# Ledger of designs, part 169: miniprotein binders against a7ua95r516to809

Target 1, 294 residues: a7ua95r516to809
Amino acid sequence: ASLSLLSISDLVPDLQFIFFWMSNAIEILYFIQQKSPAYMQTIELMDDKAGSKESLLSATISANEEAMTILEEVIMYTFQQCVYYITKTLYVVLPGLLDCNPFGTEPSSEQCRRAAGVCVCAVCVMPEAVRRVVSVFQTTSDLLQQYQVHSEIQSQMFAYLFFFTNVSLFNQLIDKGPARGWFQRSRVLQIQASVKILLDWAKGAGHNHLAQKFFAKFCSTVTILASPPQQLSQMSWKALCAEHPSLKPVQLHRILTQYQLMAELGPLPIWQPSSEDEAYIYRTVDLLESFENH
Short names: E, the ipSAE of ESMFold2; O, the ipSAE of OpenDDE; V2, 0.75 times the mean of E and O plus 0.25 times the DockQ between their complexes.

## First folded at step 11 (miniprotein)

Design dc3 (at its last look DockQ between E and O 0.97; V2 from the best seeds 0.81)
Fold by ESMFold2, look of step 11:
Structure dc3 (fold): chain B 294 residues (1-294), chain A 80 residues (1-80)
Amino acid sequence: as target 1 above (294 residues)
Amino acid sequence: SMTYEVTIRTDNPEDLELIAFALRILAMAMNLRVEEVRREGDTLRVRISGTPEQVEYFEELVELWLKKKGIDARVEVREV
């Protein structure tokens, strides 16, 4: 494993190698797909006096499919290797989003502040924790564009990276939130602002639809936690489930429990789980999300 | 089938690994048997077995692919 590589910039040479082969395998695959019908037609138009045309066509179709399968395997392997390296970097930087204060005085970057004054570039005015995450996404985007990777593969890459980001942030919030004080309202508002900056990056990068889809669980969690008590206490369990379909019953129950604790509210009858959900609110195995995309 | 030798020469030897990969896959996709691949400096030599018609189509396909990639390479095909 590459646990010794801490920043995305240290991984660029390895990622360049992997993107090179992934991009070329994709291009060769599409080249074959474009040219195979014409080649098969030349076989079909052959003089078949020896009676071998049907066998030759069948063997050629099979060989063509095998060649495309090899390319698909190369693409899958290189994609998985890219994801492996990028998510190792991303895993290291994501927890900082939960601890940072995006409302602080400028510059929000500790390194920019320490470098004798205020840096006015867009990256330097972001909170440092947000900038580190954006740097991973931006470097990935730049490499995908540099190697002219097909847009469908670029979308799949960011779908997975956003999925990974959502799972990592959600699990850490649920698991470490009580001990770290992350359920305090002021902290939740800071987290919400930090995530907004990431969502704005994704929108500007052309990935808004993917970010909306794959950040839904974490965003729903933060939205609930940021709600004023007078508004949230007017929403029934069933209404909250309908408003936040990305949350499992055990997850919604845990979030509401933490909200009640931090807002110093007693149990609310309107938050009683539906009879349908009652059996599921104590399933601890369903509380944390899996990094497996099943 | 007859045996042919495809010779690829390039001013950019770093491209030869990609070219070798592409030639193997393109030959396979056409049901051409690759007998041998060897690299000698700036030259790649690939031996394939097929009909004259298949090999002529293969050569055209390789030339087209090289052009699309912008790879400066000379392709020669000879019966061996």
Scores: ipSAE 0.750, ipTM 0.946, lowest interface PAE 0.6, mean pLDDT 85
Fold by OpenDDE base, look of step 11:
Parts: structure tokens; C-alpha cells; sequence
Structure dc3 (fold): chain B 294 residues (1-294), chain A 80 residues (1-80)
């Protein structure tokens, strides 16, 4: 099936299967970790009439570790599969977020129209492009809750998904933004509004800290681009670096250069990189974010 | 070391796959040898080898796990 046709809804049955095994593997691991010490103690208290007690204990410890390793492998594998499927759906819907006009009258979702008239839920009033992204996250949240996945794993899942989303959006904006007009102030304001809706959802879902942390780079980029020329032209390189610490010098320099071109500003001495950063602004390898550095 | 047959019956046969998985892992964790796992309708039969003390503890762990999971299943252990 073409990746373009893959919806999160189509993957729900497969994801349910994976989440089921992931959750149960975690529970069994925890159960073994809690019960194994008592079992080991029972072995330790056995009469050593045959001198085999130490060997039995050692063999049991080894077997216990092997069992836990197998469970950890199952957990890691299922986690990776979930991330793979969910990120594939995100990859398809995320570009729509950058092209979205949240201030436009988009028709309400077909699903809400069919069921009971005009649904006024927070998701139904979202622009379609934003709703599609939120739907992926909401479906993930619902599945994690349905299968009562351990909170640590839930946090790790959302951390990775937010990381992936930030990297994807940031790289697309930096790479394609100039050509697509996403650096124009009006377009940037649309992007900012769309991202705000997503962040508000994340806040409502209890993931505010994770969202703020992992979206920092994209949000910083959008904030700079949304700034009026009169305001941004008064900020020094050093001040911008301090205000946007998530941006590498090469990234900030690229953003400012493109901003300057878009706003038809002459060279601004105040935006000149410091002597310390001057070597780093030419590191084009660091311009785009990597998906591997998570 | 003696051989035992563990029989698990449940009214929810959909749980048998999970139960089988859990039993295998729990047996491994206790250094018990699983010789055979068979499913017969609503019943799971597992042959394990170990000491009487190991098997008794294994039965207890399985019952505790089933209870924790909210799975209504009956566990029977018999020497074979």
C-alpha cells in the first residue's frame, strides 16, 4: 500500500496486537523482578547436604537473568515496532501541518458530521491538517491507556514521537521553507498557530514538559521567523543565541540569513556571529537534525 | 528431578496464548525445564521437570500472576 494512503486507523489492529504483548511483557518482567528474590532466598535456605546448593543457586540466577533478557528483548522489539508504524503515519501527515491555514473555514471532519451533527469537541474544531496529526497522537495515547502500559514506557514513547515530529518539521522548514514561502510572515503565523494547537493538545494530554522540551528547536525557529523585522533587527547574535539555546549556531545563522533575504534587509552587523561561533556557522552537516541522535 | 503436568483451564480461551507465554517465561525464570506445551480447546497442558519444591513454588507464582492479571483460570498440578 502506498504510504500516502496509510492512516493511523488502518494500523490500529496491528498496533493493538503489539501493545498487548508489550504491556504484558513489561508486567511479567516486573512480576519476576519482584518475586525472584524470595525464590532465591528459599534456595539459599535449603540444606546443603549434597554441596550442590551453590551450583543450584548460580544456575537459577543465570536462568532468571535469561528470562528477563528475553522479556526485555520482547519489550524493545514491540516498542520499536510501535514507533516504526506510528512514525510512518506521522511522516505522511506532518507536511500538511506546514501548509495548513488554521484561520480558514475548513469543513468539520466527515466522521463528526456523520455521527451526531456538529461536534464541538476540541478535536472537531481543529483544522483538518492539525486534526490528522493530533489523531495520531491521540490514538497512541488511547492505546497506551487501553493496555495500561507502564508510565515510563508511555513517556518514552511520547518523547520519541515529539522528537521525531520536531526533527521532521524543523528539517522540512529549513530545507523547503524558502522555496514554499513558509518564511513569509503570514505563513509563519499560520504555522505558529497550528503548532500552538498541537502544543495545547499535548498540554491537555499531560505531556506539557515533554512537548516543550522536544519541540523547542522548531518553536524557536518559528518564533524568530514570526518576529517583526523592527524587533528582530534590534537583537544581537549573542542575545538570539541566549534566547534560543536549542538552535545550533549554523541553524541560527541560516534562519537569520533567510529572514534577511525575505524581509529585504541589508547586512546587519548586529547579527554577526561571535568569534567563537564563526567557525561553527559553516558546519553545514549540523544544519539539519538527525533522527539517529535520540 | 520429577516430571509434572500443569493443567490450566479458563473460560476465556483467548487468554491461553498469553498464559502459555507467561508459563514458559516463569518456568525459565525458576530454572524449570519445559518439556511440552499443548493447547486442547479451553485447556493448556504444560509438562515441566523439576523438584517438588520448585514445582510447588511455580504453581504459586502462576496462580499469583493469573490473579494479578484478573484472569479466571484453574491451575492443577499432577506428577506424571
Amino acid sequence: as target 1 above (294 residues)
Amino acid sequence: SMTYEVTIRTDNPEDLELIAFALRILAMAMNLRVEEVRREGDTLRVRISGTPEQVEYFEELVELWLKKKGIDARVEVREV
Scores: ipSAE 0.777, ipTM 0.947, lowest interface PAE 0.5, mean pLDDT 91
ESMFold2 (binder alone), look of step 11: mean pLDDT 87; pTM 0.845

Design dc4 (at its last look DockQ between E and O 0.92; V2 from the best seeds 0.79)
Fold by OpenDDE base, look of step 11:
Structure dc4 (fold): chain B 294 residues (1-294), chain A 80 residues (1-80)
Amino acid sequence: as target 1 above (294 residues)
Amino acid sequence: SMTYEVTIRTDNPEDLQLIAFALRILAKAMNLRVEEVRREGDTLRVRISGTPEQVEYFRELVEMWLKVKGIDARVEVREV
């Protein structure tokens, strides 16, 4: 099936199966961790017939560790499969977020039109492109809750999904933004509004800190590009570095260079990189974010 | 070491796959040898080898796990 046809709804049955086993493997792992010490103590209290007790204890410890390792492998595998499927759906819908005009009168989703009443829920009033992204995250949240997945694993899942989203959006904006006109102020303001809706959802879902952390680079980029020329031209390289610490020097330099071209500004000495950063602005390998650094 | 048959019966046969998985892992964690796992309708039969004390503890552990999961199942153990 072409990736373009893959919706999160189509993957729900497969995801349900994976989440079921992930959750149960976690629960069994914790159960063993809680009960195993008492079992080991029962072995320790057994009569030592010819040194058999120590060997039995050692063998039981080893067997217990092996059982936990198997569960950990199941948890890791199921987690990776969930991430794989969810990120594939995100990959398809995320480009639409950059092209979205949230200020336009987009028709309500077909699903809400079929319900006799206009649903005024926060999701139904979202632009379609934003709603598609939010739907992936909401479906993930709902499944994690449905299967009562441990809170730490939920946090790790959302951390990775936000990381992936940030990397994808940032790389697309840096690479394709100039050619697609996404660096134009009007387009940037649309992107900023769309991202704000996503961040507001994340806040409402209880993931505000994770969203702020992992979207920092994309948000910084959008904030710089949304700034009026009169304001941004008054900010020094050092001030911009300090205000946007999530951006590498090469990234900030690229953003400012493209901003300068778009705004038809002459060379600005105030944006000249420091002597310390001058070597780093040419490290094009660091321009785009890697998906492997998480 | 003696051989025992652990029989688990449930009104929810959909749970038997999970129960079988849990039993295998719990038996392994206790260093019990699982000889055979069979499903017969609504019943799971597991043959394990161990001491009487190990098997009794295993029964208790399985019953505790089923309770934690909210699975209504009956556990029976017999020597074979």
Scores: ipSAE 0.739, ipTM 0.936, lowest interface PAE 0.6, mean pLDDT 91
Fold by ESMFold2, look of step 11:
Structure dc4 (fold): chain B 294 residues (1-294), chain A 80 residues (1-80)
Amino acid sequence: as target 1 above (294 residues)
Amino acid sequence: SMTYEVTIRTDNPEDLQLIAFALRILAKAMNLRVEEVRREGDTLRVRISGTPEQVEYFRELVEMWLKVKGIDARVEVREV
């Protein structure tokens, strides 16, 4: 009842219902905003009987604002419901990105037609784990377009979905990465390639700026882990902070020291934090990101 | 202030739920009291209290909104 209900395909009917009402509430809100000034002018031009015109105008302004508030609440509620259902699906499929191999070369048999030698034909197909995440994004995009949801709301939806994706992947990498072997260079390069596929989807869908903004923390982490540890050990703490401003001091320090241990460069940290950062590198409350934007 | 019945008839009854929602919100935005909303097959009947001038403006707004949405519907207003 639980895992089958988290598939994006199983949620389409519910999402269609929610997008229908969200889109229409947005359109009615804009319609009222466009038409309200003319109606208020009609009231202002009325003959005042018993001095009630100003009271009528004030009550009408208040009622108009209440109507718009009702629509704004419907829009917010339906938006939150969409995000809730979609992110539940993302939560289930995102961990697979950290375990998949986008460079997979399937053993394949293909007769070589070149007379000068042999060749090995490798077919590179989007890994199933990546395909599942792309499918959630693509299905969401298709539904938003089907119901003609305003482009600004579509952007806000993907901003949150990318934010959620970043938090989910970053927290799992930081929390479970050393124990799961995800800090190994070959694994990190595979993770980096998988995320590039997501970034390419976002660019093709017109959301490149949002993906660049909201994936920055996870991408910085993967960039560090993809760098040769010997080269990192030659960089100062200040230089590393400047190269990776999206990472908090505790996050950067934890990534570097865990990567140092994985690379067998010794048990003691090589990097010397600045005096301004010294107090912050041990704040474990700041290590993992919150799914609630602050 | 008089009571009017606004009758909406459409060839596509699936639109009536959206039309009812829109009418309630548009009436609220004009500070008009909606007394009753009743659906009878392909017809929606809405009772509105207001001056003749307010109800005529409401009818015009509803017709404009229906046209913007591309909903084929007839709007009739009568005093009750």
Scores: ipSAE 0.765, ipTM 0.948, lowest interface PAE 0.6, mean pLDDT 83
ESMFold2 (binder alone), look of step 11: mean pLDDT 86; pTM 0.834

Design dc5 (at its last look DockQ between E and O 0.97; V2 from the best seeds 0.82)
Fold by ESMFold2, look of step 11:
Structure dc5 (fold): chain B 294 residues (1-294), chain A 80 residues (1-80)
Amino acid sequence: as target 1 above (294 residues)
Amino acid sequence: SMTYEVTIRTDNPEDLELIAFALRILAMAMNLRVEEVRREGDTLRVRISGTPMQVEYFRELVELWLKAKGIDARVEVREV
């Protein structure tokens, strides 16, 4: 009923059930794929008195394809259900990343410093908002390993989770950032530090290239916003597009507009879009990313 | 086409639900008709229809799959 019931720990039993069947369906699919050629050869080599060999082979190929199709559907369905449950939890916790202060004197970081003089555990130096997001990713990783899910499926799962995270954070920042004060430089630096913690987790978990690929839009946005005015004011529109190819012209234009407002800069001619891009900077339908198109 | 009963006995009855699923899919992949699946304690009884060649290959495939999965089970096949 409530959003608090969407904690990842509360969903673990359901996820365990789904991962169990997904992993076994994958294993059986692979087993059939590896054994089918030998079986088909057995049919081809059998003695054929009534001319039924070719018909039996054709029927068996069709039946084999149907069995593999059923397994593929089970895998797809279970994958989608995992993604559904995990992203609902992630959706609840992600906005907190934009409000948290990873540099602060939060009680957990102070308690760890007092107890050890230097915090020696990642949990103690991690603000609660970041910890909640990492917990979703870590729980997912632990379950995928526990059920020995094929590495390609694990990669696809994290690709989608990082895609979802990027879309959620980017859309929230663009849509709600002005009202929430998230474009203020001190806040952008805090957001940048929080994202670094997530990227470090992803690297340690073996997903660095996926994180670099799928966080690119949000990371580019934060990098631009975190840039000192003296540095950013020297970069042309063309240079910014080259440095940040993940950003659409309408998105880059909006980011620079917000930067200009918060840095109290007047119009900068060097940020004028190219002729090609000028046609696209007002396409409001392209401003926010879709969760359903990737 | 003849009807056979495949009996699976295991010391780990918690595996039987997975075994039943695997047998249904493996039989389908070999163009064998599964007529009934029944569980009695630590025993799974599966009725299939097929040729003697198909059923013997099926038995071998099931035993290979059980070994690959690490499931300790006994497989018996009889014509009914």
Scores: ipSAE 0.751, ipTM 0.946, lowest interface PAE 0.6, mean pLDDT 85
Fold by OpenDDE base, look of step 11:
Structure dc5 (fold): chain B 294 residues (1-294), chain A 80 residues (1-80)
Amino acid sequence: as target 1 above (294 residues)
Amino acid sequence: SMTYEVTIRTDNPEDLELIAFALRILAMAMNLRVEEVRREGDTLRVRISGTPMQVEYFRELVELWLKAKGIDARVEVREV
């Protein structure tokens, strides 16, 4: 109940605080890493009075490592907190993406109407459900840029968020899709169009490679389901495995089975798993993606 | 080992929390013992124990860090 009320905008002050400390901890760590060698060298060049130099150097190295460890812990903790808050907001808005009709004339968001001018920005023309998802990613991007977070940490953040999004969407589609009618061709085409808008945003934001990598499983699933029966029925199990390597055999088998039911197709021998894959199609534990594998 | 008081004054008191954090970490990284950290309005006072060489290098590092951050602050060091 309480999660449904949390928008990313409500979390911005808390996120700003976390990003501030994360960025500064990274900068201090980098600063120490750059300056410490020169300091150690100054100790090494000191006159050796009764072996005190070696002990001082050793103690200083140890203290330096401890300081860096503390900074790393701060960075890791702040990173985890950011991910925690952002993924909570994603969890709330992602289901709307699967129910979205991007081809419908949804009225422009009330916020864009209050500005006297029709904002024609790419975000303002998005369907509301897509816009809500994009807003989470855009806010994250803006905060990362505002606090000048190191590029590697930015990449790791987006990698995880895309991973989380893919897992969430994939699992929802596989688990609830048949019951919600998301396997119907018209609905699949809507989902495909909505995801394309998200991917186009990611491309425009400079995250094209990460998006393509981490959305591969969900995109493969949607691509298969969007395929016309006449086309898909001509593709062998082996060909589908080769074209969609991100899907496990059990996942592909589940998708094809549900497709067959939805399309009212009889048994298709061409979709029979290979002898090598036959044991794997029964591994139901591998059907849904885990959030822990990242 | 002698005790020193490092005083940092800034026109931006909002930065003092970050400065205090950075000073503690930098002191630790240099194997300096921080004995006390006090905030008095726009001024941060840090008591540290170390050798004269360590404390001088610490002052230089703090000044370099403040400059790198674009923080306008004055650093003073006094033996106590």
Scores: ipSAE 0.790, ipTM 0.951, lowest interface PAE 0.5, mean pLDDT 91
ESMFold2 (binder alone), look of step 11: mean pLDDT 87; pTM 0.844

Design dc6 (at its last fold request DockQ between E and O 0.94; V2 from the best seeds 0.79)
Fold by ESMFold2, look of step 11:
Structure dc6 (fold): chain B 294 residues (1-294), chain A 80 residues (1-80)
Amino acid sequence: as target 1 above (294 residues)
Amino acid sequence: SMTYEVTIRTDNPEYLELIAFALRILAKAMNLRVEEVRREGDTLRVRISGTPEQVEYFEELVELWLKKKGIDARVEVREV
């Protein structure tokens, strides 16, 4: 049932169960935090029974902390389970963004208008590969809102999902790009258009600042690769580092090497790393990103 | 320390597991002992040990939490 579990729709009942308990654990935690000071005060106002008040207060503080710790563990566990299920689905659908052509589908509306002079078809919609990714994000957003999960937890969820998306796309592009022809300019422009659709969803959903932060590495890569040769060749290594701080020297070097090859700009390097960066441009251990959040 | 039985009756029996969890956690947060939790259809029966003052405060917290959550429930407390 791993294939059926990879669809976000098939996971909704399990996610509903997990979100139910996560959201309620959060609410109970806040309720206790709000009410605990008043209860502790009632103990402090009690008639002192020759030291029993001090012992009771100390034990109650400890029990209160234990109760809050239990709730925090439930919240952490349920959050991790949500992330596990959702990213398992994302892992399956994300590669399609690199292979899809958002321009290659002939618009039925445009063809119908041209043939008949009047539009007789519905406007064409989002490419299927992009739609699958957006569906995961949208379903997650809908469930978080349905269960009224605290806004900070919702932000943390999307921060991780965007982080995971960036790492997955970046690593595949860098690792598989040469063999798959993904560094060809026409392909890069298609990838850029697909990413734009995804970023537009994130902006419309209220997560623009998170998307800007966590997609920076992948977006920088695509921006460089999509640049016209006349523009890019005039930029120094120092200038490119400054404009794309999210890219490590080995990553920028690999991207520029592939760009020069695919643009047929000759065999001599155009972009010379600074002396301090030259120590790092061949560190292949730093080429791919980790899925662990650091 | 005396033993009390807290009875929760609700029109929303799908919430009884949540109510049981909340009662255990709220009692824990007040350093009250929960001796038994039983579910009988749409009724939850919880036995707790504490002073009359602690149990009165606990009842008030439970009623406040149920109202905040929007769970339509009746809370009754009896000494046993």
Scores: ipSAE 0.770, ipTM 0.951, lowest interface PAE 0.5, mean pLDDT 85
Fold by OpenDDE base, look of step 11:
Structure dc6 (fold): chain B 294 residues (1-294), chain A 80 residues (1-80)
Amino acid sequence: as target 1 above (294 residues)
Amino acid sequence: SMTYEVTIRTDNPEYLELIAFALRILAKAMNLRVEEVRREGDTLRVRISGTPEQVEYFEELVELWLKKKGIDARVEVREV
């Protein structure tokens, strides 16, 4: 099946299976961790027949560690599989977010039309492109809750998904933005509004801190590009670096250079990188974000 | 070391694979040897080797785990 046809709804049965095993493996791990000390104590209280007790205890400790390692491997594997499937769906829907016009009257999704009443829920009033992205995150949240996955694992899942989303959106904006007109102020304002809807959802879902942290680069880029030329032209390189610490010097330099071209501004001495940053603005390898640095 | 057969009967057959997995892991964690795991319809049979004290504790752990999970199951242990 072409990746283009893969919806999160199509993956729900597979994800349910994976989440089931992940959740249960975590629960069994905690159960063993809780019960093992008492079991070890029972061994310690056994009659010492010719030093067999120490050997039995050592063997039991080793066996216990092996059992926990197997569970950890199952947890890691299932976590990775969840991330794999969810990120595949995100790859399909994320490009639509950059092309979305949230100010346009897009028709409500067919699913909301089938309900006898106009659903006025926050998701139903979202632009279709934003709703598709939110649906991936909401489905993930619902599955995590359904299977009562440990809160730490939930946080790690959303941290990674937000990280992935930020990297994907940032890289697409930097790489394709100039050619697609996404650096035009009107288009940037649309992107900013779409991202705000996503961030508002994340806030409502209890992931505000994670969203703010992991979307920082993309949000900074959009904020700079959304700034009026009169305002941005008054900000020095140092001031921009200080206001947008999530951006590397090479990234900031690229954004400002493309902004300058789009706004038809002449060279601005005030945007000249510091002597300290001058060597870094040419590190093109650092321009795009890596998916491996999570 | 003696051999025991642990029989688990449940009204929730959808959890038999999970129960089998949990039993294997719990037995391993207790340094019990699992000789065989068989599913017969809605019944799981596990053959384990250990001391009587180990097997008694294993039975208690399995019952506690099943209770914690909310799985209605009966556990029977017999020497074979």
Scores: ipSAE 0.792, ipTM 0.951, lowest interface PAE 0.5, mean pLDDT 91
Fold by ESMFold2-Fast, scan of step 12:
Structure dc6 (fold): chain B 294 residues (1-294), chain A 80 residues (1-80)
Amino acid sequence: as target 1 above (294 residues)
Amino acid sequence: SMTYEVTIRTDNPEYLELIAFALRILAKAMNLRVEEVRREGDTLRVRISGTPEQVEYFEELVELWLKKKGIDARVEVREV
C-alpha cells in the first residue's frame, strides 16, 4: 500500500484474511469438541488387550488436549491481531468525538439548540468524527457476521472495543480536557450527544448490555459534568458516590473540581468527601485508567 | 503402526493451506503421527502413521469436515 490512511476501510482486506483464519480455527475447534467424545468412546469400548487400550486412551486424551491448545493459540493470536488493528484505527478517530459539534446542521440547528440545555432530543446529524467511530464498530460487526464468528467471540471482541473506547475517551477528557476547554458546559453537552449516538448504535447492534457495562465510567463523568449547578450543589459526596460507583474517589474529586472551576463557584467545594474516601483522593496513580482489561 | 498416504485433490488451490492445517490438527487430536505434508499444485499429500482402524476413522472425519465446510475435494487413502 502506497498511502497509509489508517482508515478502517483501508484495513478491510487484511482484516478479512485474519477473520478467515480465526473463524476457521474456531470451527475446527468446535468440530473436534463435537467428534472427539465418540472417538474416545470407540477406544474405551474395545475388547482387545487391556494394557495397550489404557495406554492408547491416555495418549489420545493428551494428544487431543494438545490439539485444542494449538487451536486456542491460533484463535487468541488472530483475535489479538484483529483487536490490534481495530483499536489502532479507533485511537486515531476517538479524540475527534470530544471536539465535534453534532448540533451543527442548518435544517435542524434550532431544534437542537432548544434541547441543548437538557439534551432531550436525539442527535439531528451525525458529525464526521462520530461517523468514523461508528464505521469502525459497524465494519467489525459486518466482518464478524460475514465469517459467522460464534456469538461468544463477538461479545468478547465488542467488550474489549468498548473497554478500549471508554478508557481512551475518559483519559483524554481528564488529561487534555482542561487545556482544550472540554469541561465547558456547551462542550460537555456536545460530547454527551455524540456519545449517545455510539450507545444507540451499540443498542441497535445487540450490544446494549456490554455498552452499559464498559462505558459506565465515561457516561458517569459526562452525566456529572452536564448536571445543572443548582442540582449538583445540593448533592452530598455520599450521594454522588452512590449514583456513580464506577468512579474512583480521586476521579470523582477531579471531575467535581473541574466542574467548580467552569461553573465559577469559587475555591470552596460544593461537596465534602467522607473520611474513609479522603485518603484515596490523593492517589494520583489511580486518576487515569489502564488499558489492561481486568 | 502402518504408514498411509492421504491425498486431497481440489480445483481451488487456495483451500489447500486451510485443508493442510485442518488435517494436521485432526490427526493430532486422534493421536495419529503426521510424518510429512507435501503440496503439488492442486494436490495435497499427507503421510500419517496409525492403525488401519484409526486411519479409516480419520478419513471419515476429514470427509465430514470438508462437506461441512463446503469445500469440493476428493479424499484418497493408500498404504505406503
Scores: ipSAE 0.722, ipTM 0.938, lowest interface PAE 0.7, mean pLDDT 83
ESMFold2 (binder alone), look of step 11: mean pLDDT 87; pTM 0.851
ESMFold2, look of step 14: ipSAE 0.769; ipTM 0.949
ESMFold2 (binder alone), look of step 14: mean pLDDT 88; pTM 0.853
OpenDDE base, look of step 14: ipSAE 0.790; ipTM 0.950
ESMFold2, fold request of step 15: ipSAE 0.740, 0.769, 0.767; ipTM 0.952, 0.949, 0.948
ESMFold2 (binder alone), fold request of step 15: mean pLDDT 87, 87, 87; pTM 0.853, 0.849, 0.852
OpenDDE base, fold request of step 15: ipSAE 0.711, 0.707, 0.708; ipTM 0.927, 0.926, 0.926

